# Ledger of designs, part 4: VHH binders against Band 4.1-like protein 4 (epb41l4a)

Target 1, 289 residues: Band 4.1-like protein 4 (epb41l4a), of Danio rerio (Zebrafish) (Brachydanio rerio) (o57457r11to299)
Amino acid sequence: FYCEVLLLDESKLILTTQQQGIKKSTRGSVVLDYVFSHVNLAETEYFGVRYCDRSHQTFWLDPSKTLAEHKDLIATGPPYTLYFGVKFYAEDPGKLKEEITRYQFFLQVKQDVLQGRLPCAFNISAQLAALAIQSELGDYDPYKHTAGYVSEYRFVPDQKEDLEDSIEQIHKTLLGQVPAEAENNYLAIAKTLEMYGVDLHPVFGEKQAEYFLGLTPVGVVVYKNKTQVGKYFWPRITKVYFKETQFELRVLGRDCNETSFFFDAASKTACKNLWKCCVEHHTFFRMPE

## First folded at step 1 (VHH)

Design h02 (framework vhh_sonelokimab_d1)
Fold by ESMFold2-Fast, scan of step 1:
Structure h02 (fold): chain B 289 residues (1-289), chain A 121 residues (1-121)
Amino acid sequence: as target 1 above (289 residues)
Amino acid sequence: DVQLVESGGGLVQPGGSLRLSCAASGFTFDDYAVGWFRQAPGKEREFIGAISGSGGSTYYAVSEKGRFTISRDNSKNTLYLQMNSLRPEDTAVYYCAAGPDWLLSTEYDYWGQGTLVTVSS
């Protein structure tokens, strides 16, 4: 078994049968333990590794199941590619206990912005990117940071020169911020954005109308045409169920009556994945601190 | 000047059927989720179901599913509740309500004055 775990700092952790004893019979928890140990992470509950099937759908590695039981993963390799990341986003990552945990959140959120999963307006994008530059390069220095230095870095999917100019101007104002401070300030801004920590799943409603269900730190959010049309808080969600391609969400109203909402996923595999992600989010975000 | 006006309430024998109407005015009806609630004396207000202002999706309280049907007529700015197999415990004041989203967890912005439904022999 040969797998490459892509880490949030863009490095790779290689796990093999010969070096680590990883086999098809190895449980996901063993793979996760190697990753957590490698990145020196103690607050592990927020994190996981995911993989893509041949249709480019993403799935989280189940710590309780063997690698062989992840049939969609086995179909893709060898070699097998895994992606380390934040599975459950803390509402306030600045309050996480360890600096290394906050650093991993910083790297994840920075990737979310870069990949377009966390959209932000021009001025917010410039501020976030300048804080990322401050963390990476330190204080602006006209002798080291020559004209166009920002263009060597990518922070958003379609980065333009006007954004790079704004990033440079903001970087010049951040004099004296140490890396950890810049990273904490990055997370303090990013956590306020609408799509922060939102895990999107495409679904269909009545008459095949297209929606996305967003699994978030606070609940399930329903999106239509890129606008929020519904929100169900985790404490109000009493049951999550699926059958074939139909996903059911039961919500407790203010009057203590339950209402069922139904959505269709594109496939049985996508529906089961949505259900599993939703159950895991519901469990995680309902647990008291 | 938003108004929701319920009508169609009255006395019905057990096992009977009744259709309630809610006439909406003063706002763009299709932009709002509209729903039905009821309240019996000494009890909390109970959600029955809601219908989207667009897309035609409906949501029901689990206990009411199968007996009550919600529908709307966009040309008349009117919401309907079809009630079948009525029981004495369905006796309540029925309210129409409108809100900007589909959520039971959010407050409805506009409420009607209610229409009384009495189910007795």
Scores: ipSAE 0.000, ipTM 0.195, lowest interface PAE 13.1, mean pLDDT 85

Design h03 (framework vhh_sonelokimab_d1)
Fold by ESMFold2-Fast, scan of step 1:
Structure h03 (fold): chain B 289 residues (1-289), chain A 123 residues (1-123)
Amino acid sequence: as target 1 above (289 residues)
Amino acid sequence: DVQLVESGGGLVQPGGSLRLSCAASGRTFSNYAVGWFRQAPGKEREFIGAISRSGGSTYYAVSEKGRFTISRDNSKNTLYLQMNSLRPEDTAVYYCAAEPTYYGLFDSEYDYWGQGTLVTVSS
């Protein structure tokens, strides 16, 4: 068995049968334990490893199931590629207890901005990127950071020279911020963005109308044409079901009666994954502490 | 600011059909997402279905899916609820509701309400 776990700092953790004794019969929890130990992470409950199937759909490694039970993963390798990341986003990452936990959140959120999962306006993008530069390079120094130094880094999907110029100007104002401080300031800004911590799943309503269901720290949000059209808080969601491609969400109204709503996923696999992610978010965010 | 008036309620035998209408006045109806709710005697108000501003998307409560159909005609500023295969348990006051920004599953999310129309299913 040969696994490559891509970490948020862009390094790789190689897990094999010969080195770690992992096999198809090994449970996901064992793989997760190796990753958590390697990154020196104690607040592990926010994190997981995910993999992609051949249709580019993403799945989280189940701690309770064997590697062999992850059929979509087995079909992609060897080698098997796993991606370490934040599975459940803290509403306020500044309140996380360990600096290493906040650092991993910083790396994840930075990746979310880079890959377009966390869109931000020009001015916010420049602020975030400057804080990331401060964390990486330290204080601006004209003898070290020569013209074009920001262009060596990518922070957004379509990075242009006007953004890079803005980043450089902001970096010059951040003198004296140590890396941990810059990272905490990055998270303080990012947590306020609309798409922070939103796990989007494409679905269809009646007459094949396209929607996204967003799994968030506060509940399920329904989006249509990039506009929020519904919001169901976790404490009000009583049950989540699926059958074939149909996803069912049961919600307790303010009248205290249960109502069910239906959405269709593109495939049975996508529907089961949406259901699993929704149940896991529901469990995580309903239990304080 | 929108005003809603329901109509079409009445007495119907089990297995029968009724179509309820909700007429809107004031601002343009097409600016609002709208839904139907009902309240049976001695029970809390419950959601039946909702329809988007354009009419392109609809959502239904499980107990009504397949029996009830929601539709809208923005040119007539009117919302409809087609009710088929009615049962005694469907006896309730039916309300239409509108909101300016979202359409949701909770009655508290709706800003404007009609006065209701009574539907009685009995032999």
Scores: ipSAE 0.000, ipTM 0.120, lowest interface PAE 15.8, mean pLDDT 83

Design h04 (framework vhh_8pnl_2)
Fold by ESMFold2-Fast, scan of step 1:
Structure h04 (fold): chain B 289 residues (1-289), chain A 119 residues (1-119)
Amino acid sequence: as target 1 above (289 residues)
Amino acid sequence: QGQLVESGGGLVQPGGSLRLSCADAGSIFSINAMAWYRQAPGKERELVARITSGGSTNYADFVKGRFTISRDNAKSTLYLQMNSLKPEDTAMYYCAAHYDFWSGYSDYWGQGTRVTVSA
């Protein structure tokens, strides 16, 4: 068994049968323990390891199941690629107990911004990128940070020169912020953005209209064309069910009657994954029954 | 730019075939959808074919029945099999990876590979 775990700092952790004794019969929890130990995490409950199947659908490694029971993972290798990341986002990551936990959140959120999962207005993007530069390079120094130094870094999907100029200007004002301080300030801004910590799943409504279901710490949010069109707090969601490709949310309305909302996922596998992620979010954020 | 690298373009006679490939060089992110676009000289980029994370495919009318989009997810590689090529198919072909629902926010583009169909 040969697997590569891609870490948030862009390094790899290689786990093999010969070195770690990893086999198809190995439980997911064993793989997770190696990863957590390697990155020196004690506050592990926010994190997981994910993989992609043959259709590039993303799944979280189940700690209680063997690697062999992850049939979609087994079909992709060897070698097997796993991705370390934040599975459940803390509403206020600045209040996480350990600096290393906040650092991993910083790396994850920075990746989210870079890859467009966390959209930012121009001014917010510039502020966040300047804080990331401050964390990486320290105080602005005109002798070290010569014209064009920001262009060697990527912070957003469609990075343009105007943004880079703004980043340079803001970096110059951040004198004296040490890396941990800049990272905490990054998280303090990022946590206020609408899409922070939202686990998005594409679905279809009536007449194959496209929607996204966002799983959040407070509930399920329904999006259409980037516009929020529904929000159901976890205490109002009475049942989450799936059958084949159909996903069902049952919600208590203001009239105290249960209403069912139906969505179609692109495949049976995607539908089951949406259901599982929804149940796991509910469990993690400790909804009253 | 994204970590997408296209290959497989070239010169081919009308009625010939080509297979384009697009490799993701070990990117850490999840991809919701992959697509092929093309751009002929003096024209706007146009969607040729799209494949979602669930494997659902969509094709532009002008390639339907001739082109097939597919993905090898173990290798993070996207393919476009082009059959019955016509002079009108001459263009730069671009690979894109995107979280399809977010216009402009998460698109990753390759540098393109040139396809020339000549009589």
Scores: ipSAE 0.000, ipTM 0.140, lowest interface PAE 16.6, mean pLDDT 83

Design h05 (framework vhh_8pnl_2)
Fold by ESMFold2-Fast, scan of step 1:
Structure h05 (fold): chain B 289 residues (1-289), chain A 119 residues (1-119)
Amino acid sequence: as target 1 above (289 residues)
Amino acid sequence: QGQLVESGGGLVQPGGSLRLSCADAGFTFSSYAMAWYRQAPGKERELVARIYSGGSTNYADFVKGRFTISRDNAKSTLYLQMNSLKPEDTAMYYCARDLGYFDWLPEYWGQGTRVTVSA
């Protein structure tokens, strides 16, 4: 068994039968333990490892199941590629206990911005990128940071020269911020963005209208044409069910009556994955009684 | 950004070879993972091979040992060397720039190059 875990700092953790004893019979929890140990995480509950099948559907590695039971993963390798990342986004990552946990959130959110999962306006993009540069390079130094230094770094999908110029100007104003401070300031801004911590799933409503269901720290958000059209808080969601390709969300209204909302996923596999992710988010983000 | 342009497709007999190329006019080719996908008529696109910015590669089981993906960052070009071609390899082949891990995020696609494997 040859497994490559892509980490948020763009390094790889190689897990093999020869070095770690990883086999098809190995539980997902063992793989996760190697990853958590390698990145020095104690606050592990926010994190997971995902993989992609041949149809681009992403799945979280199930800690209770063997690697062989992840049939879509087995179909893609060897080598098997896994992606370490934040599974449940803390609503306020600045309140996470350990600096290493906040650092991993910083890396994840930075990747989310780079890859277009967390869209942000020009001015916010420049501010976030300048904080990332401050974290990486420290204070602006005209002797070290010569013309074009920002272009060596990628912060957004379509990075243009005007953004790079703005980043440089903001970086010059950040004197004295140590890496941890710059990272905390990055997270403080990013957490306010609409798509922060949103796990999007494509679905169809009535008359095959296209929607996305966003699983968030506060509840399920319904998007149509990238516009929010519905929001259901976790404490009001009383049932999450699926059958075949149909997903059911049951919500308790202010009048204390339950209303069912139905959506269709593109496939049975996508529907089951949506249901599983929704149940896991509901469990994680509901406050205990 | 820029444009992805695939080339090198054609008609070959079973057991033949082809080399596909994808030229990326995008500014930061070297910073992205690149992939080859294929789509047979009337079917969904499927991943054939992926190469990461650091040079690591992944292959679909159905092409392992037969296809080799590679990249030339200086030329901003992605390659797919296809050996021992089979009729079931007949498809449009697409080059893609991976923008993320979630299935709802579109890859930056080229227009495709046709590969036909028949007697």
Scores: ipSAE 0.000, ipTM 0.134, lowest interface PAE 16.0, mean pLDDT 83

Design h06 (framework vhh_8h63_2)
Fold by ESMFold2-Fast, scan of step 1:
Structure h06 (fold): chain B 289 residues (1-289), chain A 122 residues (1-122)
Amino acid sequence: as target 1 above (289 residues)
Amino acid sequence: ELQLVESGGGLVQAGGSLTVSCAASGRTFSSYAMGWSRQAPGKERELVAGITSGGSTYYADTVKGRFTISRDNAKNTLYLQMNSLKPEDTAMYYCAAGYYDSSGYYEPFDYWGQGTQVTVSG
């Protein structure tokens, strides 16, 4: 068994049968333990490793199941590629106990911005990128940071020169800010953005109308054409169920009447994944009680 | 990986009894929570009965006191003994297995059989 775990700092952790004893019978929890030990992470509950099937659908490695039971993962390799990341986003990552945990959140959120999962207005993008540059390069130094130095880095999809100029100007104002401080300030801004920590799943409603269900710390948010059209708080969700490709949310209204909302996923596999992610988010963000 | 095959369905008179069985093949049957769900034409699937890997049982209110779920780990077989059958018990009965050691009303199962038809005439 040959497994490559891509870490948030862009390094790779290689896990093999020969070196770690990883086999198809190995449970996901064993793989996760190797990753957590390697990155020196104690606050592990927020994190997981995901994989992509051949259709680019992403799945979280189940700690209780064997690698062989992840049929979509087995179909892609060898080698098998896993992606380390934040599974459950803390509403206030600045309150996380350990600096290493906040650093991993910083790396994840920076990746989210770069890949367009966390959209940012121009001014916010510039501020975030300048803080990332400050964390990586330290104080602006005209002898080290020659004209165009920002263009060596990518922070957003379709990065333009105007944004790079803004980033440079902001970086010059951050003198004396140490890496951990810059990273904390990055997270303090990013946590206020609407799509921060939203786990999006494509679904269909009536007549194949396209929606996204967003799994969040507070509940399920329904999006249509990038606009929020519904929000159901975890305490009001009385049932989370699926059958075939149909996903069901039963929600208790203020009038004490239950309403069922049905959505269709593109496949049985996508529907099961949505259900599993929804149950896991509900458990994580509503415990205890 | 885990395959489930139901059998034992058929036609039965109201008030009668029937046992349906589910044969599991593949990996470790004893570590799965198992259940029986049913679906009548045009209706949603209903979880009827569940049994954990440890042997704890759950029954839907519609069947409680009439149905008994049991498992034989040595034979990799799940059973549903149905007594005092009613016409409204007419449905396709599906065997299901979940990896987690829990079976609750709202927990769907990961593996499903193709079903066995039970018809109760009045």
Scores: ipSAE 0.000, ipTM 0.106, lowest interface PAE 18.1, mean pLDDT 84

Design h07 (framework vhh_8h63_2)
Fold by ESMFold2-Fast, scan of step 1:
Structure h07 (fold): chain B 289 residues (1-289), chain A 121 residues (1-121)
Amino acid sequence: as target 1 above (289 residues)
Amino acid sequence: ELQLVESGGGLVQAGGSLTVSCAASGFTFSSYWMGWSRQAPGKERELVAGITSGGDTYYADTVKGRFTISRDNAKNTLYLQMNSLKPEDTAMYYCARDRYYYGSGSYLDYWGQGTQVTVSG
């Protein structure tokens, strides 16, 4: 068995039968333990490893199941590619106990911005990128940071020269911020963005209308054409169910009546994955009554 | 510009009937959960009736069987028909809209000044 785990710092952790004893019968928890040990994480509950099937659908490795039981993963290799990442986003990552946990969140959120999962307006993008540069390079130094130094780095999907100029100007103002401080300031800004920590799942409503269900730290958010059209907090969600391709969300209204919302997923596999992710988010972010 | 304008309140004798209405503008009325809340002096605001975008209705136990909520999506108007009125129904009545476009009635916003209903006797 040959696994490549892509880490958030862009390095790879290689796990094999020969070196670690990893086999198809190995449980996901064993793979996760190797990853957590390698990156020196104690606050492990926020993190997981994911994989993509041949349809580019993303699934989280189940710690309780064997690698062989992950049929979609087995179909993709060998070699098997896994991606380490944040599975449950802390609503305020600045309150996480350990610096290494906050650092991993910083790397994840920076990747989210780069890959377009966390959209940012121009001014916010420039501020975030300048803080990332400060964390990586330290204080602006005209001797070391020659004209065009920002262009060696990528921070957004469609990075243009005007953004790079803005990043440079902001970097010059950050004199004296140590890496951990710059990373904390990055997370303090990023946590306020609408798409921060949102796990999006495409679904269909009435008359095949396209929606996204966003699983968030506070609840389920319904999006249509990039606009929020519904929001249901975890304490008000009384039931999450699926059958075939149909997903059901049952919500307790202020009038103490339950309302059921139905959505269709593109496939049975996508529907089961949505249900599983929703149940896991509900469990993790459960609030007392 | 979003507006909710309540009207139709007044003074009625116990056992009487009254209809209050809410004229909505500045949003897609048909897509929102709408309701009626009331607030009597010194008391918390109470949700008394609600209606989904699809027309399903909900009532507080205090008004069930006496009040009827309805909507006219063509006129962007919400109604509350109140029968067998009691002195305890005396309150300022407010038109409520769910905050979210396809909401379930869980988060209500109030944009109007309300309409006063006073029941004597």
Scores: ipSAE 0.000, ipTM 0.147, lowest interface PAE 14.8, mean pLDDT 86

Design h08 (framework vhh_ozoralizumab_d1)
Fold by ESMFold2-Fast, scan of step 1:
Structure h08 (fold): chain B 289 residues (1-289), chain A 122 residues (1-122)
Amino acid sequence: as target 1 above (289 residues)
Amino acid sequence: EVQLVESGGGLVQPGGSLRLSCAASGFTFSSYWMYWVRQAPGKGLEWVSEINSGGSSTKYPDSVKGRFTISRDNAKNTLYLQMNSLRPEDTAVYYCARELWFGELSDAFDIRGQGTLVTVSS
């Protein structure tokens, strides 16, 4: 068995049968333990490893199941590629107990911005990128940071010169911020953005109208054309079901009656994945401290 | 960009009164049902009051009925909550909330603001 775990700092952790004893019969929890140990992470509850099928749909490795039971994963390799990341986003990551946990959140959120999963207006993108540069390079120094130094780094999908100029100007104002401080300030801004911590799933409503269901720390959010059109808090969601491609969400009204909402996923596999992610978010964000 | 900004909270003695305001922007305020909801320390969100788009219909739970009055000024895009005969159990952060555009889940609240803290103590 040969798998590569891509970490948030872009390094790879290689796990093999010959070096770690990893086999198809190995449970996901063993793989996760190797990853957590390697990145020196104790607050592990927020994190997981995911994999992509051939349609680029992502699935989280189930710690209770064997690698062989992950049929979509087995179909992609060998070699098997896994991606370490934040599975459940803390609503206030600045309150996470350990610096290493906050650092991993910083790396994840920075990747989310870069890959377009966390859209930012121009001014917010510039501020976030400047904080990321401050964390990486330290204080602006005209002798070290020559013209065009920002262009070496990517922070958004379609990075342009105007943004890079703004980043440089903001970086000059951040004198004295140590890396951990810059990273905490990055998270303090990022947590306020609409798509922060949103696990987004494409679905269809009535008459094949296109929506996205966002799984968030506070509940399920319904989006249409990039606009929030529905929001259902976790305490009011009583049950989630799926059958074939149909996903059902049950919400408790103030009259104490349940109302059911139905959405169609593109495939049975996508529907099951949406249901599993929804159940896991509901459980995680309702767990006691 | 939808914004809801609550104000008017503060410290008040039992039996006192406060008037909360919510300044709305970024949407057609006059077309939406509006709500006040609150969250007491260590508790979940509790619905406090409801008003229709025109201001002609209001509803309250038994816990505040007769003591709280919701109102709106559509010309000023502002929602109000007049709170009378305040009790220690009214202590909470109060949020202004919009009914969702999807419209059919009036018990789901679109909360955007930081809220305003109301402390009722002697």
Scores: ipSAE 0.000, ipTM 0.118, lowest interface PAE 16.2, mean pLDDT 86

Design h09 (framework vhh_ozoralizumab_d1)
Fold by ESMFold2-Fast, scan of step 1:
Structure h09 (fold): chain B 289 residues (1-289), chain A 120 residues (1-120)
Amino acid sequence: as target 1 above (289 residues)
Amino acid sequence: EVQLVESGGGLVQPGGSLRLSCAASGFTFSDYYMYWVRQAPGKGLEWVSEISSSGSTIKYPDSVKGRFTISRDNAKNTLYLQMNSLRPEDTAVYYCAKDYGDYVPGMDVRGQGTLVTVSS
């Protein structure tokens, strides 16, 4: 068995049968333990590893199941590619106990902005990117940071020269921020954004209209055309079901009786994945009173 | 960060009156339907009042109709419930709730609530 785990700093951790004893019969928890040990994480509950199927749908490695039981993963390799990342986003990452945990959150959120999962207005994008530059390069130094130095870095999906100019101007104002401070300031801004920590799943609602269900620390949020159009608060979600491609939430409704809301996923596999992610989010953010 | 903070509960004798308040923050209060819901000891949540974003549409269940009055002050981001002719069966924790939004009907109940005890 040959696994490559892509880490958030773009490095790779290679796990093999010969070196680590990884086999098809190995549980996901063993793979996760190697990754957590390698990255020096103690606060592991926020993190996991993902894999992509042939249609580029993403799934979390299940710690309780064997690698062989992840049939979509087995179909893609060897080598098998896994992606380390944040599975459950802390509402206030500044309160995370260890600097290494906050650093991993910083790397994840930076990737979220870069890949368009966390949209930002122009001014916020410039501020975030300048903090990332400060963390990477330190204080602005005209001797080291020649004209156009920001162009070597990517922070948003469609990065334009006007954004790069703004980033450079802001970077010049950040004199004296050490990397950990810049990273903490990055997270302090990012946590306030609408899509921060939102696990989005495409679904169809009434009249086959396209929506996204967002799994968040506070509940399930319904989005249409990038706008929040509904929210089901975790304490009011009484049941989560799925059958075939149909996903069902039972919620304490307007009349204070249970009401079922139905959504259709694109496939049976996508529906089961949505259900599993929803149950895991509900458990994590409601872990027990 | 949507916040709803209920206040005004207390001990009152049967036939008495209380006025509850809910201070709202973190959203555009004037854009949302608002609700009062309650939970009696050992029972589920019960809807007790509904008011539209402008205040033009107001509804009550038969159990409180004619005794309770919901109102809102959009300038102060505050929701009110005036409770008259209180009965022992009105004893409950009262919660302020906002609508989920245009697509999804329902009540987003966030606060700790305010306890109303009707007893001699």
Scores: ipSAE 0.000, ipTM 0.114, lowest interface PAE 18.2, mean pLDDT 84

Design h10 (framework vhh_5c3l_4)
Fold by ESMFold2-Fast, scan of step 1:
Structure h10 (fold): chain B 289 residues (1-289), chain A 121 residues (1-121)
Amino acid sequence: as target 1 above (289 residues)
Amino acid sequence: QVQLQESGGGLVQPGGSLRLSCAASGFTFSSYAMSWVRQAPGKGLEVVSDISGSGGSTTYADSVKGRFTISRDNAKNTLYLQMNSLKPEDTAVYYCAKDSSGWYEGYFDYRGPGTQVTVSS
């Protein structure tokens, strides 16, 4: 068995049968333990490893199941590629207890911005990127940071010269911020963005109208054409069900009656994955009652 | 034929107040939950508040909690939104919406033409 875990700092952790004893019969929890130990995480509950099937659908590795039971993963390799990341986004990552946890959140959110999963306006993009540069390079130094130094770094999908100029100007104002401070300031800005921590799942409504269900710390948000058309807070959601390709969301309405909403996923596998992610988000973000 | 008509918008100073009204016709008003939805320039739709058919249950977006109050008069088929302590970020077109409970809570099968609220000095 040969798997490569891509970490948020762009390094790889290689897990093999020969070195770690990893086999098809190994449970996901064993793989997760190796990853958490390697990155030195104690606050592990926010994190997981995911994999992609051949149709580019993503799934979280189930700690209770064997690697062989992850049939979509087994079909993709060897080698098997896993991606370490934040599974549940803290609403206020600045309140996370350990610096290493905040650092991993910083790396994840920076990747989210780079890959377009967390869209942000030009001025916010420039501010975030300048804080990331401050964390990486320290204080602006005209003798070390020569013209065009920002171009060596990528922060957004369509990075242009005007953004790079703005980043440089902001970096010059950040004198004295140590890396941890710049990273905390990055997270303080990013947490306010609309798509921060939103786990999007494509679904279909009536007559195959396209929607996205967003799983968030506060509830489920329904998007159509990039607009929010529905929002159901976790305390109002009474049940979630799936059967075949149909996902059912049961909500306590304003009239104190339960209403069922039905969505269709592209496949049975995608539907089960949506349901599982929804149950896990509900469990994680709901206060003990 | 369902019809919704908003009124009460206008220009107001920061910290000011406005009361929006929505006159409804063509359906049994008291049988449906109603919502106020807004759209700021260049932004998507935001549900700011909703109210049950009886008026016994209300919800508010975090951005307006403590400042806005939704109410209804079922005898007059009218929905209201009392807006206090208005901020520049409340500038938007405000729409009255009949709630659809069939497929998507918060997805509206009917909306009025809207009323413009501008909060500026």
Scores: ipSAE 0.000, ipTM 0.119, lowest interface PAE 16.2, mean pLDDT 85

